VHH binders against S-protein homolog 13 (SPH13). Designs and how they scored, part 6

Target 1, 133 residues: S-protein homolog 13 (SPH13), of Arabidopsis thaliana (Mouse-ear cress) (q5xv33)
Amino acid sequence: GRLELKNEISGVASVRKAKLAVRCWSNEDDLGWNMLKPKQSRIWKFTTMNMWPFQKTEFRCQFRSGFGTTNEDVVTVFSVKDGFRKQCGVGGDECFWVAKRDGFYLRRIVKDGGGDSRKKYVDVLKSKWVWKW

## First folded at step 23 (VHH)

Design M1 (from L5 with V33I)
Fold by OpenDDE, look of step 23:
Structure M1 (fold): chain B 133 residues (1-133), chain A 122 residues (1-122)
Amino acid sequence: as target 1 above (133 residues)
Amino acid sequence: QVQLQESGGGLVQAGGSLRLSCAASGFTFDEYIMGWYRQAPGKEREFVAAISTNDHTYYADSVKGRFTISRDNAKNTVYLQMNSLKPEDTAVYYCATIDFDFEDWEYKFDHWGQGTQVTVSS
């Protein structure tokens, strides 16, 4: 499994507001809380013995910022290729997660009609930042 | 310096209404989740309501359907409309900023005002 995350929270008065907290866990492991600095990117690799064709190991992640958390308590990260495709779309596009000031996005990398060398980003809002007490 | 000033409290009969206001200064208001909490005599402080930067609202179960939190970023003010008040709503009401603490990895009320007294008579 893989989680690619970019923190693009910007335009804030305080640097603290641009920080992002991430916690990922599975039934077997809790990776704990981590902080991404503004503009920081990080790739999380999840090693599991339960790969296809065996049962899928599901990882879940929470994302929290000074603006709030995702609407859903957790974002599911699939450990198998098929799970990733489900998140990114049927077309086999690559994607990664992006945190912005106004919410949490899935960024899809799509081929531009102008050739294989041009990559276009399509950001899909997955969750506005919400607060949960 | 962060300042929060509550107003609008008072004495009201059961079933009545009040509207609380909280004037904020000393920070970038539109970047903060704002909330209300209350403390009754002899009881612990309890959460009442919160409103996110994108106007998502959250309420304690005890006030759902009766209270409405709102904000005006242009005025740096957060409001609490309190309807169908009950004697058990009697408390000092405090306005607060809510932020994420990256040391403790949890949301907290970082700052609060002096409070405004709300008394509901039976």
Scores: ipSAE 0.753, ipTM 0.879, lowest interface PAE 0.5, mean pLDDT 89
Fold by ESMFold2, fold request of step 24:
Parts: structure tokens; C-alpha cells; sequence
Structure M1 (fold): chain B 133 residues (1-133), chain A 122 residues (1-122)
């Protein structure tokens, strides 16, 4: 399996407004705050042999943008729990999340790819950026 | 350079209303979370209200239901409508930008104006 978090924030007057702060953790470790530049991704790859109880059960993140945060402060971006991978689209083997200027999206891979063997996908809004203290 | 100019303050009796305005220039206004904070003599700065770039609003509990923040991106202006004013609302009110600080990993008030005095008498 594959998990990707991508910063696609664009159309801003300054590159600083397009930066994304991400704090992610698994059951074992808090990875701390990190910054994703525009067009930058974080990618994790998993094998089936890396399953419970000796592997990460879920991967959770917080997001901070120049436009705010997600509605739920902590977002589950990967989980082995029943039904989670169904959200990611065809096969559930790849989960792809993108931050855009207006919010945070799940990029679902649809069944029938393009004529050039390229993937087709749709972006589903999960949260507009909001702000609270 | 960034400029924020507050106006609309004054003296008002308890129960009255005021509308504060904040004119902004020197930055791309619609890309910024805007907010108001206040400071009374001898007290710490207190968050009042914020409005995101998607018009999501957030209020301190002490003003919720009485104050309304809004913005007009065409005029680069943020407003604070203050109703049912109480003596405890007496303070200098500042508008400010709110932005994320990648050194401290937290949101901060980044730029602010000179403020406008609001005085609520009993």
C-alpha cells in the first residue's frame, strides 16, 4: 500500500502563504512539526507483512496552513481498520491526500484509468480551511 | 508595507452599540485570516474574534452572541459590530492579521494597527 500527503496550495501572492505545516504520528512515535513546500509530498509505502500488532494501526495528522486548519484538528490519513481503505478508491491500496488553497481533499483513484494507462482520480473535499483559537 | 487602521471607537453607555472598522493596505487582503484583539489597562491582550479567508468566524466566549466580525474583500476592510456593550468591554481594540509561524509552529497576531479606544460607561 501507499500513502501520500501532497501540498498543492497555489495561486497565492507569496510562497510563504503556500507552505503547509504538518504534524503526524503513529501508535509509536510523534514525528513532530514539519513543513511541506508547494508541490512537495510525504510518501509512505507499506507491505501486507507489516500488519497489526507489530505495525502502525493508524496514521494521524494535524494541518496548519496560511488559511487555517481542518474542521477536525486531528485527521486520520491511514488506518488498517475496517472500511478506511474503502474511502481511498479503487482497491484501497493507495491513499492520496492533497492540500489546496481552499481546503483539504481526499484524492480518490477511480476504476477506469485514462487511455494512456494513466490514473484517473477525483478530489473530494474533506474540509475547508477554518480557524479557531 | 502593511498598514492597518482602526476606526469607530468612542464612548457609549452600557447596552449600546458600536461598529469598528479596519482598513487594510500593503498586502493581499483576501489571503489573510483577520482578527480583533483588545487590551484594557493593566491587563493582557485578549482575543476577541477572527474571520478566515473562507468567512469562517470564531469568537471568544465573552463576546459570543453580542459581537459579529465580518469582512469586505473588495474594500480590504474588516468590521466588528459590537452590540449589548458592557463596562467589561472597555479596552483599546486592535485589528490584526493572524498567520502561522513556522519557527514556533503556532498561529500568532502578525501585524496590527494603532488601535481604537472603546469606553463603555454604566
Amino acid sequence: as target 1 above (133 residues)
Amino acid sequence: QVQLQESGGGLVQAGGSLRLSCAASGFTFDEYIMGWYRQAPGKEREFVAAISTNDHTYYADSVKGRFTISRDNAKNTVYLQMNSLKPEDTAVYYCATIDFDFEDWEYKFDHWGQGTQVTVSS
Scores: ipSAE 0.677, ipTM 0.840, lowest interface PAE 0.9, mean pLDDT 85
Fold by ESMFold2, last read:
Structure M1 (fold): chain B 133 residues (1-133), chain A 122 residues (1-122)
Amino acid sequence: as target 1 above (133 residues)
Amino acid sequence: QVQLQESGGGLVQAGGSLRLSCAASGFTFDEYIMGWYRQAPGKEREFVAAISTNDHTYYADSVKGRFTISRDNAKNTVYLQMNSLKPEDTAVYYCATIDFDFEDWEYKFDHWGQGTQVTVSS
């Protein structure tokens, strides 16, 4: 499987407002805070199986932007569970998420465009930025 | 140069109302989370309310249901409507920006005004 988190925050007066802080857990492992600059991605590639002992491949993340956070403080961004994988698009083993100025989006893969030369996407809003302590 | 100027404070009786305003200049107002905090003499600063760039609001438990924060991006102004005021609300109220600190990994008040005094008598 593959998980990509991309910072596409743009249209801002200052580069500081376009930075994104991300803290993720891989299953139980806290991966810590990292900063994504504009246009930067964080990518994980991993083995996925929906069978014991591999049933728990899961990534959960917190997001902090200059515009706030997601509605849910901790967002599941990848899981091997069948219902989740279908949401990410065709194939179900790649999930692509994008932070934009107005919110956090799932970039759903909807077509492979001919032998993977030209993938096609639809961006689905997951959460507008809000702010809570 | 960033400037925040609060106004609208004063003396009121318990149960009364006040509306605070905060005029902002010197920055791109619609890119900032705005908030209010207050401080009584000899006490620590207390968060009161915040409003996001998407008009999502968040309140301290002590003021929920009594205070309403709002913003007008065309006027670069944030407001705090304070109803059902209590003597415990007596403080200097400050308007502030809230931004994320990438060295400490937390949101902080970044810029603030001079404050406006609110005094609530029983």
Scores: ipSAE 0.704, ipTM 0.842, lowest interface PAE 0.9, mean pLDDT 88
Fold by OpenDDE, last read:
Structure M1 (fold): chain B 133 residues (1-133), chain A 122 residues (1-122)
Amino acid sequence: as target 1 above (133 residues)
Amino acid sequence: QVQLQESGGGLVQAGGSLRLSCAASGFTFDEYIMGWYRQAPGKEREFVAAISTNDHTYYADSVKGRFTISRDNAKNTVYLQMNSLKPEDTAVYYCATIDFDFEDWEYKFDHWGQGTQVTVSS
């Protein structure tokens, strides 16, 4: 499994407010906390195992920003049951997660079969930033 | 310099109401989660309420249904409406900015004011 994450938090008064914290883990692996700098993109790879009785079928993450958290504290970013990327579109589309000032998005890369080499993106809001103590 | 000034505290009878205000300056107010915490003498600091930049509110269990936090970004002010006050609500109430600490990987109160005393009599 993998998580691709882009920090696109911008338009803030301080650089600190544009930082993003992420912690991802599976049943066996905990990657700990990582900070994405403004405009930074990162890919995390997870070891997957789907052999009975040992299964690593889900990868989960926590996201933290100066604006708060996702609505669900823990987001499942990968599930074997749900495919390579959870909530990623079908039909050859690729997706990755994007943090913005106003929320957390799933970005889908739409492949245009019409010969247009330009990558088109569709951002779907998955969560506004909320805060839970 | 970040400045927070609490007001609105006072003496009130049990069952009464108070509205606290916090005037903020020295930072971009609308980019910050704002909150209230309280501290009674000899007791630990206690979280009371918080409001996100998107007006999402969160409350301590002890004040849910009684307290309401709100904000006015145009006035750089955060409010705490306290209803149905109880003697156990007696404390100094502090307005605070809440931010994520990337060293400790947790949210913290990073700035607060001088506080305002709230006393609830039996």
Scores: ipSAE 0.794, ipTM 0.901, lowest interface PAE 0.5, mean pLDDT 90
Fold by OpenDDE, last read:
Structure M1 (fold): chain B 133 residues (1-133), chain A 122 residues (1-122)
Amino acid sequence: as target 1 above (133 residues)
Amino acid sequence: QVQLQESGGGLVQAGGSLRLSCAASGFTFDEYIMGWYRQAPGKEREFVAAISTNDHTYYADSVKGRFTISRDNAKNTVYLQMNSLKPEDTAVYYCATIDFDFEDWEYKFDHWGQGTQVTVSS
């Protein structure tokens, strides 16, 4: 499996407020807590020993920032051998996770059929930042 | 320097109401989760309520339905409306900033004021 995450938290007075904490795990792997610096992108590779071409492995991820955390529900990432980015979008579009100041997003890469080399994307809000003690 | 100043505390009868205010300065107020906690003599510090930067609110079970936290970013002020007060609510109430600690991987109160005394009589 593959997880791609981009930290786009910006427009803050302190660099500290632009940091992102992430922890992802599955039955096979626990990546522990990691911090993404402002504007940082990171890719994690997961153990795929039991991943058959048609089987999805479920990963759970928690995201926390100075603005709060994702909803109580753990973000579920389904990964196949081809990677999360290639299959998480609607219609087979590539996607990855993006953290922004106002929430957590799934970015879908839209292939412009018009031959424009510029990759267009659409951000879909998945969770506003909430706080829980 | 971060400064928080609580006000609005006092003596009230059971079933009464109080509204606490917290004036903040020395930091970018609208970028911080703000909260209230309380401490009674001989007891541990207890979380009361918090409000995120997008006005999401969270309450301790003991105050749910009775207390309301709100904020006014234009005034750099956070409020705690306390209704249906009980003797068990007697404590010093503190306004605090809440931030995420990337060393311990948890949210913490990092700054707070001198507190305001709330006393609820039977």
Scores: ipSAE 0.757, ipTM 0.882, lowest interface PAE 0.5, mean pLDDT 89
Fold by OpenDDE, fold request of step 24:
Structure M1 (fold): chain B 133 residues (1-133), chain A 122 residues (1-122)
Amino acid sequence: as target 1 above (133 residues)
Amino acid sequence: QVQLQESGGGLVQAGGSLRLSCAASGFTFDEYIMGWYRQAPGKEREFVAAISTNDHTYYADSVKGRFTISRDNAKNTVYLQMNSLKPEDTAVYYCATIDFDFEDWEYKFDHWGQGTQVTVSS
């Protein structure tokens, strides 16, 4: 499996507030805690369970910022029950996760219906930053 | 320099109410999660309440339903409305900034003031 995360937290007074902590894991892999610097993008690769006819991969992450956490402490960022594919919502388009100052987003990469091969980005808010002790 | 100044504490009877205030200065207030914790003599520090930059609130189970945390970014102030006070609420209450420690990978109280005494009599 593959997870791409981009830290786009910006417009803050302190660089410290623009940092993002992320811990991701699956049943097969534990990737531990990592810090994404402001404007940094990172890709995680993880082992998938592929045993026909049962194919399952679940990749979960925790996100921490100076602004708090996601609504759900643990976010399933990738899940496949039948086969291996990127799940980016309806249509299965390629997507990646983006952290911003006001929340956590799924960025969808869609082709413009106008016949132009140009990639269009659509950010969908998945969670505002909240906090839990 | 980060400064936090608590006020509003005092002596109240059980069942009474107090409203604590915390005046903040020396940092960009609206970018910080703010919280309250308390410490009674001989007891460990106890989390009370926190409010995120998006006004999401979180409370300790011991105060849930009785206390309300709020903030006014224009005044750089965080408040703690305490209702239905109990003797076990007696403690010094501290206002604090909450931030994520990227070395220890956990949230911590980062800065706090001198505290304000709250005493609840039976």
Scores: ipSAE 0.782, ipTM 0.901, lowest interface PAE 0.5, mean pLDDT 89
Fold by ESMFold2, look of step 23:
Structure M1 (fold): chain B 133 residues (1-133), chain A 122 residues (1-122)
Amino acid sequence: as target 1 above (133 residues)
Amino acid sequence: QVQLQESGGGLVQAGGSLRLSCAASGFTFDEYIMGWYRQAPGKEREFVAAISTNDHTYYADSVKGRFTISRDNAKNTVYLQMNSLKPEDTAVYYCATIDFDFEDWEYKFDHWGQGTQVTVSS
């Protein structure tokens, strides 16, 4: 499988406002805080059939932007649960999340019948940026 | 350079009202989370209220229901309407930007003005 978090915050007066702080962890691995610059991605690739123990069965993240945080402080961005994987689109093996100026989106990969090799996708708003704490 | 100028403070009797204003310049105002904090003599700074770029508001428990924060992006101005004032509200009130600090990994007040004194008498 594949998990990608991408920072697409744009249309801002300064680079500082376009930065995104991300802290992600699995059950056994806390990756700590990291900063994503505009257009930068963080990508994890893994096989669900070859995990022992179940260290990467669920990924959760916190997000901090110049515009605030997600409404729920901790967001599940990947899970092997059947219901979750279907949300990510075709096959449920790839999950793609995008931060934009107005909020945090799930980028769902959509198959089409065209001859273009580029994948088509739809961005679904999951949370506007809010301020709490 | 970022500039914030508070106004509207003064002396008021308990139970009264004041409206604070904060004029902002030197930055793109509608991209910033704005807030108010206060500090009484000899005491720590205390968060009062914040308003996001999407007009989402958040208040300290001590002021909920009595204070209202608002913003006017056309005028680059943040307001704090303070009702039912109490002597414990006496403090210097500061308008501030709130930004994420990538060294400490936390939100902080980043820029603030010189403050405006609010004094609430019994």
Scores: ipSAE 0.696, ipTM 0.834, lowest interface PAE 0.8, mean pLDDT 86

Design M1 (from L5 with V33I)
Fold by OpenDDE, fold request of step 24:
Structure M1 (fold): chain B 133 residues (1-133), chain A 122 residues (1-122)
Amino acid sequence: as target 1 above (133 residues)
Amino acid sequence: QVQLQESGGGLVQAGGSLRLSCAASGFTFDEYIMGWYRQAPGKEREFVAAISTNDHTYYADSVKGRFTISRDNAKNTVYLQMNSLKPEDTAVYYCATIDFDFEDWEYKFDHWGQGTQVTVSS
């Protein structure tokens, strides 16, 4: 499996406000805290177990910014379960996550039937930045 | 220079109301989570309320339902409406900026003012 996170927080007065903290878990394994600098992307590669009925691969993350947290404390950013497959494909390759100033987004690849080789994306807001953690 | 100036405190009887104001300057106000904390003599500082840049509010359990935090970005001001005040609410109230510390990996109060005294009599 693959997870990509992009920090696109911009338009802020200080660079500090454009930083993103992320703590992720691969299943039960705590991967610790990491900071994404402005415009930085991070990719996680992990082994997936997608053999029915053994669907146990889950990747979860906490996000913290100068603007707050996601609505959910821990966000499932990858799963072999049907819900994730439906939106991002079996391998999760059809989506990546994007942090912006106004919130946290799931970016989806849109298949263009028009023969344009350029990948089109749609950003879906998953959470505004809130404060409750 | 970051400046926060609290006002609106005073003496009030139990069950009464006060509205605190915090005037902010020296930073981009609308980019910051703002909050209030209080400190009573001999006690540790206690979180009271916070408001995000998107006006999401969070309250301590002790004040939930009684206090309301709000902000006016045009005036660079954060407010704390305190209703149904109790003697236990007696403290110095501070407004503060809240930011994430990337060294300690936690949110902290970064800057605060001189505070305003709130005294609730029985």
Scores: ipSAE 0.793, ipTM 0.899, lowest interface PAE 0.5, mean pLDDT 90
Fold by ESMFold2, fold request of step 24:
Formats: sequence, structure tokens, C-alpha cells
Structure M1 (fold): chain B 133 residues (1-133), chain A 122 residues (1-122)
Amino acid sequence: as target 1 above (133 residues)
Amino acid sequence: QVQLQESGGGLVQAGGSLRLSCAASGFTFDEYIMGWYRQAPGKEREFVAAISTNDHTYYADSVKGRFTISRDNAKNTVYLQMNSLKPEDTAVYYCATIDFDFEDWEYKFDHWGQGTQVTVSS
């Protein structure tokens, strides 16, 4: 499987406002805080198993931007559960999330683009940036 | 340079109202989360209210229902409407920008004004 978190925050007066902080857990493993620069991605590629007792692999993340946080403090961005993977789009094996100036989006790939056609996607808003103390 | 100037403080009797204003300059105002904090003598800073760039508001429990934060991006100004004031609201009120600190991995008040005194008499 594949998980990509991309920072597409743009249209801002300074690079500082376009930085994105991300802290993720792979299952229970805390991967720590990382900063994504504008246009930068963090990508994980992995083998997934969805067969008892091997139904594991879950990524949960926190997001902090110059415009605030996601409404849910910890967002599940990948899970082997069938209900979750189907929401990521075609095949359900690749999940692609995008931070924009106004919020955090799931980029759902809706067409493979066979031949020389480029892939099509839709961005589905998952959370506007909010701020809570 | 970043400048924040609070105004509208004063002396008011309990149950009264005040409206604080904060004029901002020297930065792109609509890109910043804006907030108010207060500090009474001998006490730590206390968060009061914040308003995001998407107009989402958030309040401390102690002021919820009594205070309203708002912003006017055309005037680069943030407001705090304070109703049903109590003696416990007595403090210096500061407006501030809120931004994320990539060294400590937390949101902090980043820039703040000189403050405006609010005194609520019994």
C-alpha cells in the first residue's frame, strides 16, 4: 500500500505561513514531529495484510499549520479496514491527503488514466483549519 | 514591523459591558489566527478567546457565553465584546497573534500589544 501526505499550502505572504507540522503513529509506533515545506510530501510504502491475526497497519496523524489544526486532533489517514480503504479511491490501496490554505483534504483518485491519459482526482474537504487551545 | 494596539479598556461596574479593539499593522492580517489573553497581577497569562482565519471562534470556559470575539479583515482589527462583566475579569487584556512554533511543536502567542486595563468593580 501507499500513503502520501502532501503540503500544498500556497498563496501566502511568507514561507513560514506555508509550513505544516505532522506527527504520525504507525500502529502504536510514534514517528515524531516532522515539518513539511510547501510542495513537500511524506510518503510511506508498505505491504498490507488484512487477514486475522495480521490485520494491522494503521496510520494516525496530527496536523498543525499556520492556519490551525484539523477539527479532529488525531486523524486516521490509513487503515486496512475495508470501509476505510474504499474511501481513498480506486483500488483502495493508495491514500493521498493534501493540506491546502483553507483546510485538509482527501485526494481521491477516481480514474486510473489508462494509456497516456493523466489520472483524475477530486479533493474532498475533511476539515477546515480550526484552532482550539 | 508587527504592531498591535489595544484600546477600549476602563473601569466598569459588575454586570456592565466593554468592547475592546485591537488595531494591527505590519503583517498580512488575514493569514493569522488572532486572540486575546489576560493577566491579572500575580497570576499567569490566561487564554480568553481566539478567532481563526476561517472565522472559527474558541473561548475559555470562564468567558463563554459572555464574551464574543470578532474580526474585520478590511480594517485589520480584532474585537472582544465583553458582557456581564465580573470582578474576576479584572486584568490587563492583550491581543495577540497565534502561530505554530516548529522548535517546541506547539502553538504560542507570537506577537502581542501593550495591553489595555479592564477593571470591574463589585
Scores: ipSAE 0.691, ipTM 0.840, lowest interface PAE 0.9, mean pLDDT 87
Fold by ESMFold2, last read:
Structure M1 (fold): chain B 133 residues (1-133), chain A 122 residues (1-122)
Amino acid sequence: as target 1 above (133 residues)
Amino acid sequence: QVQLQESGGGLVQAGGSLRLSCAASGFTFDEYIMGWYRQAPGKEREFVAAISTNDHTYYADSVKGRFTISRDNAKNTVYLQMNSLKPEDTAVYYCATIDFDFEDWEYKFDHWGQGTQVTVSS
């Protein structure tokens, strides 16, 4: 599996407003706070475990931008559980999330019915930036 | 140069209303989370309300249902409508920007004005 978190915040007056703070947990492991500069990504590649009782891969993250936070404080950005993978697009093995000036998006890879080999994405808004202290 | 100018304070009877204004300049107003805090004599500063760049609001429990924060990006102004005022609301009210601090990993008040006095009599 593959998880990418990308900072695409742009169209802002200062670099400070384009920075994104991210704190993620891989399963139970707290990975700590990291700052993503504009255009920067954090990428994880991993083996997904679907067999009980082995630990299943799950990533949950907090996001802090110059414009606020996500509506849910802790967002599940990858999970092997049934149903979650379909949200990420074809195959469900790769999830791609994008922070923009107006909010936090899931970037889904969609299959082109015309047989075009060029990749296409649809950005689905998951949360506008909100304020919760 | 960032400047914030509060106005609209005054003396009001308990149960009354006031509307505070905060005029902002020297920064791109619509990129900032704005908030209000207050400080009474001998007391520590207390968060009151905040409004995001997308007009989402957040209130201290002590003012929920009585106070309303709003913003007008065309006028670079943030407002605090205060209804059903109580003597314990007496304080100097400050508007402020709220920014994320990448050293401490927390949101903080960053810039603030000179304040406006609100006095609520019984």
Scores: ipSAE 0.679, ipTM 0.833, lowest interface PAE 0.9, mean pLDDT 87
Fold by ESMFold2, fold request of step 24:
Structure M1 (fold): chain B 133 residues (1-133), chain A 122 residues (1-122)
Amino acid sequence: as target 1 above (133 residues)
Amino acid sequence: QVQLQESGGGLVQAGGSLRLSCAASGFTFDEYIMGWYRQAPGKEREFVAAISTNDHTYYADSVKGRFTISRDNAKNTVYLQMNSLKPEDTAVYYCATIDFDFEDWEYKFDHWGQGTQVTVSS
């Protein structure tokens, strides 16, 4: 499986305003805060199995931008559970999330006509940036 | 060269209203989360209200329903409309930018003005 978090915040006067802070947990492991520069991605590749005796994989993250946070403070960005994987698009093994100036989006891969090798995607708003203490 | 200047404070009776203004310059105003905090003599700073770049507002419980924050990006100005004022609202009010600190991994008030005094008598 594959998880990508990409910072596409743009159209800002200062590069500082386009930086994105991300703190993720892989299952129970706190991976800590990291900063994504404009156009930068964090990518995790892993084997996903939802069958005993294999371990399940889940990523949850917090996001902080110059424009605020996501409305839900901790966002599940990948899970092997079937209900979640379908949200990421066709196949459900790759999840692609994008931060933009106006908010945080799920980039879903959508295929038309079955068997078409060209991938299409749509950006689905997950959360506008809000701010709370 | 960031500059913030508050105005509109004064003396009012309990139950009265005031509108504070904060004129901003030296930065791209529409890219910043703006907020108000207040400080009474001998007390610690208290968050009052914030408004995001998407006009999402957030208020301290102590002022919710009585105060309204707004912004006018064309005038580079943030406002605080204060209604139903109480003696407990007496403080110096400061407007500020709010930004994320990548060294401490937290939001902070980053720049602030000199403040405007609000005094509410009973």
Scores: ipSAE 0.695, ipTM 0.838, lowest interface PAE 0.9, mean pLDDT 87
Fold by OpenDDE, last read:
Structure M1 (fold): chain B 133 residues (1-133), chain A 122 residues (1-122)
Amino acid sequence: as target 1 above (133 residues)
Amino acid sequence: QVQLQESGGGLVQAGGSLRLSCAASGFTFDEYIMGWYRQAPGKEREFVAAISTNDHTYYADSVKGRFTISRDNAKNTVYLQMNSLKPEDTAVYYCATIDFDFEDWEYKFDHWGQGTQVTVSS
């Protein structure tokens, strides 16, 4: 499995507002708090266990910014479930998550089925920044 | 310099209403989560309400359904409409900026004003 996180928070007066805090869990393993600097990207690679009866591989994260949190406190950013696989591929390599000033996005690679070698992406808003934690 | 100035407090009877205002200056207002907290004599500081930059609101259980927080970014002002006031609501009310502390990994009130006194009589 793969998780890529990009901090693209920009256009802010204070550099502090462009920082992103993230705490992730690989299944039950707490990976602790980390701060992504403005424009920083981070990739987590992990072994997926997608075979019966061990189909429980999930990667979950909390996100904190100066603008607030996601609607859901803990976001499943990778799953071996069919729904996620259909959207982001079996290994999650067709998606990555992006934090922007106006919200948290899932970025998906667009497959054009043609001969265009350019990587195209679509950003889907997953959550506006809120505050309740 | 960050400045927050609360106003609108006063004496009101139980069941009455007040509207607090907080005028902000010295920072980019629309980039900040704004909130209200209150402190009564001899009691701990208590969170009251917050409003995100996207106008999402959050309330303490003790004020849900009675208080409404709102903001006007054009005026750099945050408001707290307080209805159905109770004697237990008596406190100094502070307007505050809320920001994430990347050292302690938690949200904090990082700036606040002088406060405005709210007194609710029985």
Scores: ipSAE 0.806, ipTM 0.904, lowest interface PAE 0.5, mean pLDDT 91

